# Designs tried in a protein design chat: VH-VL binders against q9ut70. Part 7

Target 1, 155 residues: q9ut70
Amino acid sequence: MTIYAFYIYSRKCECVFAHRWKPSDRNSMETLVSQLEQNSIEDDMEKLIFGVVFSLRNMVKKITADQDQFMSYTTSKYKLHFYETPTNLRLIFITNPKIDSLTHVLQQIYTTLYVEFVVKHPLYTHVPPSAEEGGINCEIFRITLDRFVRTLSCF

## First folded at step 20 (VH-VL)

Design x04
Fold by ESMFold2, fold request of step 27:
Structure x04 (fold): chain C 155 residues (1-155), chain A 122 residues (1-122), chain B 107 residues (1-107)
Amino acid sequence: as target 1 above (155 residues)
Amino acid sequence: QVQLVQSGAEVKKPGASVKVSCKAFGYIFTGYYLHWVRQAPGQGLEWVGWIDPYSGDTNYAQKFQGRVTMTRDTSISTAYMELSRLRSDDTAVYYCAREGWKKGTDNYFDSWGQGTMVTVSS
Amino acid sequence: DIQMTQSPSSVSASVGDRVTIACRASQSISKSLNWYQQRPGKAPQLLIYKASSLQSGVPSRFSGSGSGTDFTLTINSLQPEDFATYYCQQSKSYPLTFGGGTKLEIK
């Protein structure tokens, strides 16, 4: 599959939501190749996400002028797609490097799913909940996000 | 309350097949991966594979490839594991287990069925 | 495949004791390690995930530590209900694998 993971990072540069899609057994050879790529992605993703989130935190401090050039980052193994809201919420896809930018999809997730299920959540004292509070723990948000992403043509 | 209720014990002959069921209660069945894990008498735990109840996608341990089939019926929130060409060393308790949901954490089993004993003897 | 080695295979201990169970992976699994308790005749129950995170409803006398290849489960002030078999499980790569188990028996 082509979309590996989705993350939300707060203004404080803390991961408040994470979801990963597992490789399937469509056939044994294809599954083995996908599994090997997934294992490599896990190690590299930790380093990449930390670096990107930390770099963008510095840009927030300086009144951003060049944010458009931070929409994606590509290696031979994966591509990071990025969308930052005016309140410095950061939405991230990790995908196969051959996928065109999904920034518009990240924006759709924010305006339709995050607003409806997280911003309007009746039990959250603040939005997003901090990582120490357990982050975004809304089951309906997670399941709706997962199903939406699976409808994408590139999935 | 999350609960997984499995079918009853089975006794089979070598060469036969067995199909174990796992009915889910108290959560959105299609929202969580379901795993199968077995335990031979007096032995440790062995992972068999998982199913995504939403898509029906599966991933099996190499040891069971070609002999195991995992399916589900979303209308009754029930998963199934079928193991064919049974051997005496397939004698075990077979568990279904739900993968939990915490951010950044995969492949941990936060709820287990009671287990189904499958005995293969000639 | 990632092999998981548990030690000891069994421990004899008394109520109130501190017990430590070790688990070693054949290659680095970062913090991708879980601990389960299995009482006789029962299904396993999750104690700890991600090496050190305590599952909801698990008593605080249980704790986990470690990263990379070496992990420990510690039971502080052992209670009568803690006599069971304990399994570690790596969650980093497929196939998911378990340690051989540590049986904790009353002395």
Scores: ipSAE 0.627, ipTM 0.826, lowest interface PAE 1.6, mean pLDDT 85
Fold by ESMFold2, last read:
Structure x04 (fold): chain C 155 residues (1-155), chain A 122 residues (1-122), chain B 107 residues (1-107)
Amino acid sequence: as target 1 above (155 residues)
Amino acid sequence: QVQLVQSGAEVKKPGASVKVSCKAFGYIFTGYYLHWVRQAPGQGLEWVGWIDPYSGDTNYAQKFQGRVTMTRDTSISTAYMELSRLRSDDTAVYYCAREGWKKGTDNYFDSWGQGTMVTVSS
Amino acid sequence: DIQMTQSPSSVSASVGDRVTIACRASQSISKSLNWYQQRPGKAPQLLIYKASSLQSGVPSRFSGSGSGTDFTLTINSLQPEDFATYYCQQSKSYPLTFGGGTKLEIK
């Protein structure tokens, strides 16, 4: 397995959504490696991601070209892919360290899934809901996000 | 309301197989991992494995690898656990349990079936 | 495999008492620990997940604490319905494993 987790952080650097993918028995050799890496990154994952997000919130957007903000933090265990919207919403993948950038996929998730299911959510009084309010608790968003990610060729 | 309803008690001879069902109600069946956990009479709880009802992928405890098969039928929101080559020490209540969904939290069981007693006697 | 040890194996207490149940992991599991209550003849029910987070619908007299290898379930102001067996479960690595249980008897 190559994609381990997906996160959304608010402009206040709060985690408002998190989803993690599990390895399975049908990839037994790959599954063993993925299980070890998954266990390791889950224990410290929110602290690491907060540190990266906090460090990047002060970055100035470039005014030239249609560039996404990209930050890559790579260890022997994982790679962090980062995309920030104009409203300071931050979308993050944690993946196998050897795959190519997924920032275009993060942008697509924002444009297609987040807008449709979270921004247009009839019961949210503000978007995204704060972590204290339970964050993004839309079941359809989670399930649709999960299914979309599973269709990616690198999954 | 989330509910998991399991098949009735079974009595088997050593060497046979048993297939326990778990029907899900009140949630999107393919959106949540389903786990199987067993409890021998008067004993604690033992994890058997999980199935992802969307893909059919599974992960079994090594102790059961080669003897357990977990499947599902998404058209009737039902999961199955089959245990083969039964021994007397497989006598237990077998539970299905849904893994809950909360931000960044895995492998906790927020809904349980009522349990299915499987008795293996010679 | 991560071994989970619960203590005590049983405890007797009176209504209104404060009870503490301990759970110890054979290696660090960070906060990846859950607590379940099992009433006689019933399936387990989730009380606490991620060491200290209270499941919806669980009375506030239940609380969990701990990190690493040592964890505690606390029940304040015991009620008659709290007599049951309590299990901890580590959620860090496969196979998922449970403690041996603590039977709580109301005096």
Scores: ipSAE 0.603, ipTM 0.827, lowest interface PAE 1.8, mean pLDDT 85
Fold by OpenDDE, fold request of step 27:
Structure x04 (fold): chain C 155 residues (1-155), chain A 122 residues (1-122), chain B 107 residues (1-107)
Amino acid sequence: as target 1 above (155 residues)
Amino acid sequence: QVQLVQSGAEVKKPGASVKVSCKAFGYIFTGYYLHWVRQAPGQGLEWVGWIDPYSGDTNYAQKFQGRVTMTRDTSISTAYMELSRLRSDDTAVYYCAREGWKKGTDNYFDSWGQGTMVTVSS
Amino acid sequence: DIQMTQSPSSVSASVGDRVTIACRASQSISKSLNWYQQRPGKAPQLLIYKASSLQSGVPSRFSGSGSGTDFTLTINSLQPEDFATYYCQQSKSYPLTFGGGTKLEIK
């Protein structure tokens, strides 16, 4: 397994959706995300991830006069993939460092799954998802996302 | 409403096998991991393993490796746990339990079957 | 394996009392801890997940706290239906493990 986690952040910079796939090692819950969570307060982990990405995003925009965009960064242990929608929704994948850019996959998730199952959902048609309101709790979205990700060649 | 309904009580001899069923209602069966937990009479809870009803992937506690087999039939939203080479200390109530999901939080059991008593005696 | 230790193993209390049950992990599990209630002859029921999140439908008199290795379940103003056995469970790593249980009895 090379895909570890998926996150959605609202335009208000709140994590409104998170999914973590179980590790390949059947005997351990110590995915990269789990390991990162051990080093910080769990409730702050999502904020930390966003803080880093937000900073990198802003830096790229400023130094290039908004002519470039942040796509990903890689460490020895993981790669973070980033996509921001025109509505300032932020989608993030955490994967194995060897995985190529998944920006196009994130875009596809937005245009097909998010739009279909969240935007058109009766619970979210009038009020955008917010963390205070429970975020994205659509079962069909979660399940479809999981199935979709598992069909990826890099999974 | 989410409901897990298990098969009836079983009485087996040592060395035999037992297969317990768990039928799921009120939710997408393949959308949630299903766990098995057992409880010996008057004792605590012991995790046996989980199955992904979608893929059929399983993870068993080492204690049960080689003796337990978890399967599912998606057409009838039913999971099965088979335990072979039964011993007296396998006497317990066996529960199936759905793994809940809240914003990526997992490995908590938000729904339980009513339990199946398995008695192993000579 | 992560060992979960509950204390006390049993406690006697009266209706209206405040009761606290402790759960300790042999190593840090962050907030990967859940609490269950089991009434006699019944299956366990989820009370708290992720150390402090109250499961839907569970009375607000139940609360969970803690992080790392030490956790606490608190029941404010005990009700007659609260006399049962309570279990903590870690979800940090496999195998998943439970505490030994705390039996709450009527005084």
Scores: ipSAE 0.762, ipTM 0.900, lowest interface PAE 0.7, mean pLDDT 91
Fold by OpenDDE, fold request of step 27:
Structure x04 (fold): chain C 155 residues (1-155), chain A 122 residues (1-122), chain B 107 residues (1-107)
Amino acid sequence: as target 1 above (155 residues)
Amino acid sequence: QVQLVQSGAEVKKPGASVKVSCKAFGYIFTGYYLHWVRQAPGQGLEWVGWIDPYSGDTNYAQKFQGRVTMTRDTSISTAYMELSRLRSDDTAVYYCAREGWKKGTDNYFDSWGQGTMVTVSS
Amino acid sequence: DIQMTQSPSSVSASVGDRVTIACRASQSISKSLNWYQQRPGKAPQLLIYKASSLQSGVPSRFSGSGSGTDFTLTINSLQPEDFATYYCQQSKSYPLTFGGGTKLEIK
C-alpha cells in the first residue's frame, strides 16, 4: 500500500474530512505520523499537515503569483499531493514518496465523488462543510472514496 | 440499527480448532473493518486482529500469528474467526466488534457482538 | 507494544457520586484513547472515543479528558446502571491494547 491518508480542508482551513488507510506494513503510517508529530504539534496531525501546506502554498503564490500552483512536495518518507478546487477546498493525499503526482486523481475525487455524494446530498444546504458542523460524515462518500482509491494502480 | 450476532458457545479439546461466526445487520458490511477481541474469564480485553470485509485483508496480533484466520462471506454479511491448536489459555469470550468511523478517527469499536464463549478443556 | 495502566483497579461509590478513573499509556498516544463500559455478563460498549468525544446515545454524565500519556474518564452523578467495569484502549499503534479495567462497585 502506497497511499496512506486523504484529507479535505475547508475554505476556512478546517479539516472537514480525514481518512487513513490501514497499511499493509503495520508500522509504516504509524511511523510516519509519529515522525511528523515529533516535529510539531503532537496532538493534531491534521493541523500539522495544514500548517505545512499553508506555508508552501503561500510561498508559491508569493514567488509566482497566479501563474503557478502548488502540486506536491516529497521527503524521504512521504509525498504530499495537493489540489485546490475553484471553491478553495483543499484536497490532500499522503503517499509513498515514489508515487507520481496524484493531482488529477484529487481533481477527479472532487468533481465526481465529492460533488455527487456531498454537494448533491439531499441535506446539503449549499454551505460548504465545516468542522463546527461535524465535517463530512457522509458514509457513502467515505466508502466510495475508499473503494475508488483502492482501484488506483498505485495503491 | 447496527447489530452483530455471533454463533453459540463452543467446547473444544486442546489441539482442536474453533470457528466463530459474526453476522452483521443494519449497515454496509463491507464498509467497516471488523475486529475480534477476546476476554478470558475474570480478565481484561485482548485484541486479536482485524479483517477488512471488502478486500479480505487481515491483520493479526503477533501472539496469534499462525493460529488465527479471519475470513468473511460478503453474500451473507458474515465474518469468521478460526483459532487453531487451541490450548487452555484460549478459553475466553470472543467478541466481534465493528470499527467505527468519524473524521480522522480509527480503531474504536462502536458496535459489539454478544460474545461467544469458547471453552478449551481436556 | 504500548502498555495501558488503569487506576484504580476497583472503586466503590454511591449513586449520585462523582467518579474518576485514570488511564496511563507507556508512551504518548496523543488523543488515540477510547473508553468502554462493560456491564456484568454483557459485551463492552463504547463510551468515549478520541479521548473526549462522547459516543452517540451515551449519557452526558460521561466525559473523557487527557492527551499524551494521561487520561481520565469522569462519571458525574453516578446512576445505578453505571456500576460496571470500565476499560481504556489505545488506538495509536498496533497491537491495539486495553487497560486492565476498573470495576466500579456499589458502596
Scores: ipSAE 0.742, ipTM 0.895, lowest interface PAE 0.8, mean pLDDT 90

## First folded at step 26 (VH-VL)

Design ae6
Fold by OpenDDE, fold request of step 27:
Structure ae6 (fold): chain C 155 residues (1-155), chain A 122 residues (1-122), chain B 107 residues (1-107)
Amino acid sequence: as target 1 above (155 residues)
Amino acid sequence: QVQLVQSGAEVKKPGASVKVSCKAFGYIFTGYYLHWVRQAPGQGLEWVGWIDPYSGDTNYAQKFQGRVTMTRDTSISTAYMELSRLRSDDTAVYYCAREGWKKGTDNYFDSWGQGTMVTVSS
Amino acid sequence: DIQMTQSPSSVSASVGDRVTIACRASQSISKYLNWYQQRPGKAPQLLIYKASSLQSGVPSRFSGSGSGTDFTLTINSLQPEDFATYYCQQSNEYPLTFGGGTKLEIK
């Protein structure tokens, strides 16, 4: 397994959806998610992920005058893949460092899964009273996303 | 309403095998990891393992490696746990439990079966 | 394996009382700690997940706190139906492990 986690951030920079693939214990994975979970809470981790991306995009914007030139960054332990939709949703994959760009996959997830199940079929989405306001709680989206990712050749 | 319904009580001899079933209702069976947890009489809870009903992938506690087999039949939304080479200390109530969803695999159990008592005695 | 230790093993209280149950992990488990209630002859049911998140349908008199190695379940104003056994469970590392349980009895 080379895909570790998937995140969606709203235009308000809030993490509204997260999925983590963990066939083993959290500490056995050499990923940002695994490392951060050892030392921080989930909310802080999600904020850190976005913060790094935000900073890198700003840097790219300053250098190239176009923040959309940011696609990914790689460490010795993981690679972060990024895609921003026209509606300013931010989709992120965390994968093995050796995985090539998944921008096209992120775009596909947006157009074929998110738009279909979350936007066009809002009845599939609900927010339980105990859930964070604004979060995506769509079982069909979650299940379909998981199945889709598992079909990827790099999974 | 989410409901897990397990098979009835079993009485087995040492060395035999037992297979417990867990049928899921009220949700997409293949959408949630399913765990098995057992509880010896008057004792605490012990995790046995999990199965991904979609892929069939499993993860067993080391204590049960080689003796436990978890399977599923998606056509009838039913999971199975088979425990072989039974011994007296395997006597327990065995529960299937659904892993809840929030932001991935968080390993909390939001729904439980009613339990299946397995008695191993000579 | 991560060892989970609950204290006390048993506690007697009256309706209306405030009760606190402690759970300690042998190593840091971040916030990956869940609480369950088990009534006699019944399956466990989830109360709290991720240390402090209240499960849907659970009364607000239940609350959880803590991170790292030390966690607490608090029941404010005990009700008759609250007399049961409570278990903590870590979900940070496999194998998943449970505390030994705390039996809450009526005084």
Scores: ipSAE 0.205, ipTM 0.768, lowest interface PAE 2.3, mean pLDDT 88
Fold by ESMFold2, fold request of step 27:
Structure ae6 (fold): chain C 155 residues (1-155), chain A 122 residues (1-122), chain B 107 residues (1-107)
Amino acid sequence: as target 1 above (155 residues)
Amino acid sequence: QVQLVQSGAEVKKPGASVKVSCKAFGYIFTGYYLHWVRQAPGQGLEWVGWIDPYSGDTNYAQKFQGRVTMTRDTSISTAYMELSRLRSDDTAVYYCAREGWKKGTDNYFDSWGQGTMVTVSS
Amino acid sequence: DIQMTQSPSSVSASVGDRVTIACRASQSISKYLNWYQQRPGKAPQLLIYKASSLQSGVPSRFSGSGSGTDFTLTINSLQPEDFATYYCQQSNEYPLTFGGGTKLEIK
């Protein structure tokens, strides 16, 4: 499996949505990430995302402010794909380090799935809902996102 | 209302196979992982494995690898667990359980079937 | 495999009492621990996930705490329906493993 996780962070750098894909023997044609390794990444994720986003934003902000931002960052263990909207909503993939950038896929998720199921959600008084309010808890958004990601050739 | 309804009790001889069904109601069947957990009489709980009803992918505890097969029929929202080459220590109640959905975690079970007793005796 | 040890194996208590159940993992599992209640003759039911998060519909008298290897489930002001067996379960790595259970009985 090549795509490990998807996250949405608010402008306050607060995690409001997270989804992880389980490693599967069917997808074992590539290097597998064990459940332990995924949990280790998850344990550090919020701090890492905050720190990386802060650093990447400051570097990019020197060039452009209040625009869409497309970045990626690769370690030996994973690749972080980052997309930030003009309103500072942040969409992130965590993947195998060897795949091509998915930042434009993140933008597509925002313009199609997030807008349709989260922005237009009749019960959300704020968009995105804060983590204290339970974040993005829309079942249809989660399932549609999951199915969309599974259609990607790199999945 | 979320509900998992399992097939009835089974009595089997050693060496036989058993296939337990789990029918889902009240939620999108293919949107959630489904696990199987067993409980020997008077004992604790033991994880058998999971199936992804969307893809059909599975993950089995090593103890059951080679003897268990998990399948599903999405047209009737039903999952199956088949355990082969039964022996007396396979006597247990077998539960299906739905994995819950919360950000930042997985592998916890927010809904359970009523259980299916499988008795293996000579 | 991660071994989960629960203590005590049983406890006798009265309605209104406060009970604490311990669960210890053989190695660190971070906060990836869940608690279940099993009433006699019934399937287990989720109480707490990720060490301390209360499942929807579970009374606030239930609480969980801990991280690493040591975890506790606390039940304040026991009610008659709370007399059951309680299991912890780690979700940090496969195979998923459960504690041996703690039976809570009427005194």
Scores: ipSAE 0.638, ipTM 0.850, lowest interface PAE 1.5, mean pLDDT 87
Fold by ESMFold2, fold request of step 27:
Structure ae6 (fold): chain C 155 residues (1-155), chain A 122 residues (1-122), chain B 107 residues (1-107)
Amino acid sequence: as target 1 above (155 residues)
Amino acid sequence: QVQLVQSGAEVKKPGASVKVSCKAFGYIFTGYYLHWVRQAPGQGLEWVGWIDPYSGDTNYAQKFQGRVTMTRDTSISTAYMELSRLRSDDTAVYYCAREGWKKGTDNYFDSWGQGTMVTVSS
Amino acid sequence: DIQMTQSPSSVSASVGDRVTIACRASQSISKYLNWYQQRPGKAPQLLIYKASSLQSGVPSRFSGSGSGTDFTLTINSLQPEDFATYYCQQSNEYPLTFGGGTKLEIK
């Protein structure tokens, strides 16, 4: 397995959506190791996001202002792929460290899945998503996101 | 409106096999991991394993490896757990349970079936 | 395997009391702990997930706290319908494991 997790964080650095993919194996101990690694990343996620946001803010001051922001961050254990929307939602993949950037996929998830199923939903409230209100509570978005990611060649 | 409806009670002899079903209602069956948890009479809860109904992938507790098989039929939104080479200490209520997806966490059970009593006695 | 130890194993209390049930993990499980209520003859029902998040439809008199190895479930103003056995369950690693249960009896 190459893609471990997907997250959306709000402007307030709150997790408003999360999805994890369980390793496809039959050994409980091997599954245990994979789960522990993902949980460790989740526990550190706010620190990672602060670091990424700080780096992006400094980069914007030094280069052209672009409303869509892309980057990735790699350690020996994982690679973080980051895309910030014009509305300050922060879309994140966590993957193994060996694959190419998936930032373009994050943009595609926003424009083709989030906008289509969350923003354009007939019952859409115009209140931005917040963790206090339960985050992005859209089952069809989650399931469609999950199925889309499972079709990626790197999955 | 989420509901998990399990098959009826079973009485088996040692050495036999049992297959428990769990039919899902009110949600997209293939969109959620399904777990099996058992409870011996008067005792606590024990995790058996999970199945991903979308892919058919499974993960079993080591204690049950080689004796348990979890399957599903997506056309009728039904999961199955089969336990073979039954022993008297397999006597328990077997629950299916749906994994929740909220607040960036997993491996918690937000909906449970009513349970299926499996009695193993000679 | 992570052992989950609940205390007390049983408790008797009166309607209106504040009751606290403890759960201790044999190693750190961060905040990956869930609480269930099981009435006699019924399936367990989720009360609390991720240590302190209240499941939808659960009365606000229930609350959870803790992290690392020590966790508590608190029932403020005990009601007659709270007669049940309560289980904690760690979701940090496989195999998923449960505490031995705490039976709450209303005097």
Scores: ipSAE 0.551, ipTM 0.813, lowest interface PAE 1.9, mean pLDDT 83
Fold by OpenDDE, last read:
Structure ae6 (fold): chain C 155 residues (1-155), chain A 122 residues (1-122), chain B 107 residues (1-107)
Amino acid sequence: as target 1 above (155 residues)
Amino acid sequence: QVQLVQSGAEVKKPGASVKVSCKAFGYIFTGYYLHWVRQAPGQGLEWVGWIDPYSGDTNYAQKFQGRVTMTRDTSISTAYMELSRLRSDDTAVYYCAREGWKKGTDNYFDSWGQGTMVTVSS
Amino acid sequence: DIQMTQSPSSVSASVGDRVTIACRASQSISKYLNWYQQRPGKAPQLLIYKASSLQSGVPSRFSGSGSGTDFTLTINSLQPEDFATYYCQQSNEYPLTFGGGTKLEIK
């Protein structure tokens, strides 16, 4: 298993969806997610992840006068992949450092899964998801996302 | 409403095999990991293993490796646990249990079958 | 394997009482601790997951606390239906393991 976690953040910088895949031993995971989970701080973990991404995103845009975009960063233990939708949703993968950029995969997740199962849902009220309201509570989206990720060659 | 319905009680001889079924209702069967947990009479709970109903992947406790086989039939939303080479200490109530999901796989069981009593006696 | 130790093994109490049950792990399990209730002749039922999260439909008189190695289940104002056996379970690593159980009996 080389894909560790997936996150969606709202325009308000709130984590509205999270999925962590099952390792045999949580303590054996060498990722930011694993390290922060060991400290029993899920909320802080989600905030920290976004804080880093937000800072990097803004830095890149500022330095390049919005002519470049943040794609990913890599440590010795994990790689963070980033995609921002036109509606300013932020999609993030946490993976093994050796995994190539998954930005295109994140884009695909947005267009084919999120839009299809969340936005086009008959009960969708067109209200942006918020953490206070429980985030994205679409079972079909969750299940389909999991299945999709498992079909990736890098999984 | 989520419901897991298991097959009836079994009586087996030592050395025989038993296959217990667990049929799922009220949710997407392939969307949740399914675990098996057993409980000997008057004793605590013991984890046997899990199956991913979607892929068919399994993970068994070391204690049961080589004796337990977990399978599923997605067409009827049913999981099976087969235990072979039965011995007296396998006498227990066997439960299937759905793993709950909030932000991932957290290994808590939010729904349980009613249990299947398996008695192994000479 | 992670060893889970519950204390006490049994406790007698009356309706309306406050009861606390302890669960200790042989090593740190972070917050990956779940609590179950099992009534006689019934399957276990989830009460608390991730140390302190109350399962939907479970009365608010149940609460969980702790992290690392030491955890506590608290039942405020015991009700007749609360007399049962309670189990803790770690979900930090495989194999998943349970505590030995705490039987809550009526005084």
Scores: ipSAE 0.278, ipTM 0.785, lowest interface PAE 1.8, mean pLDDT 89

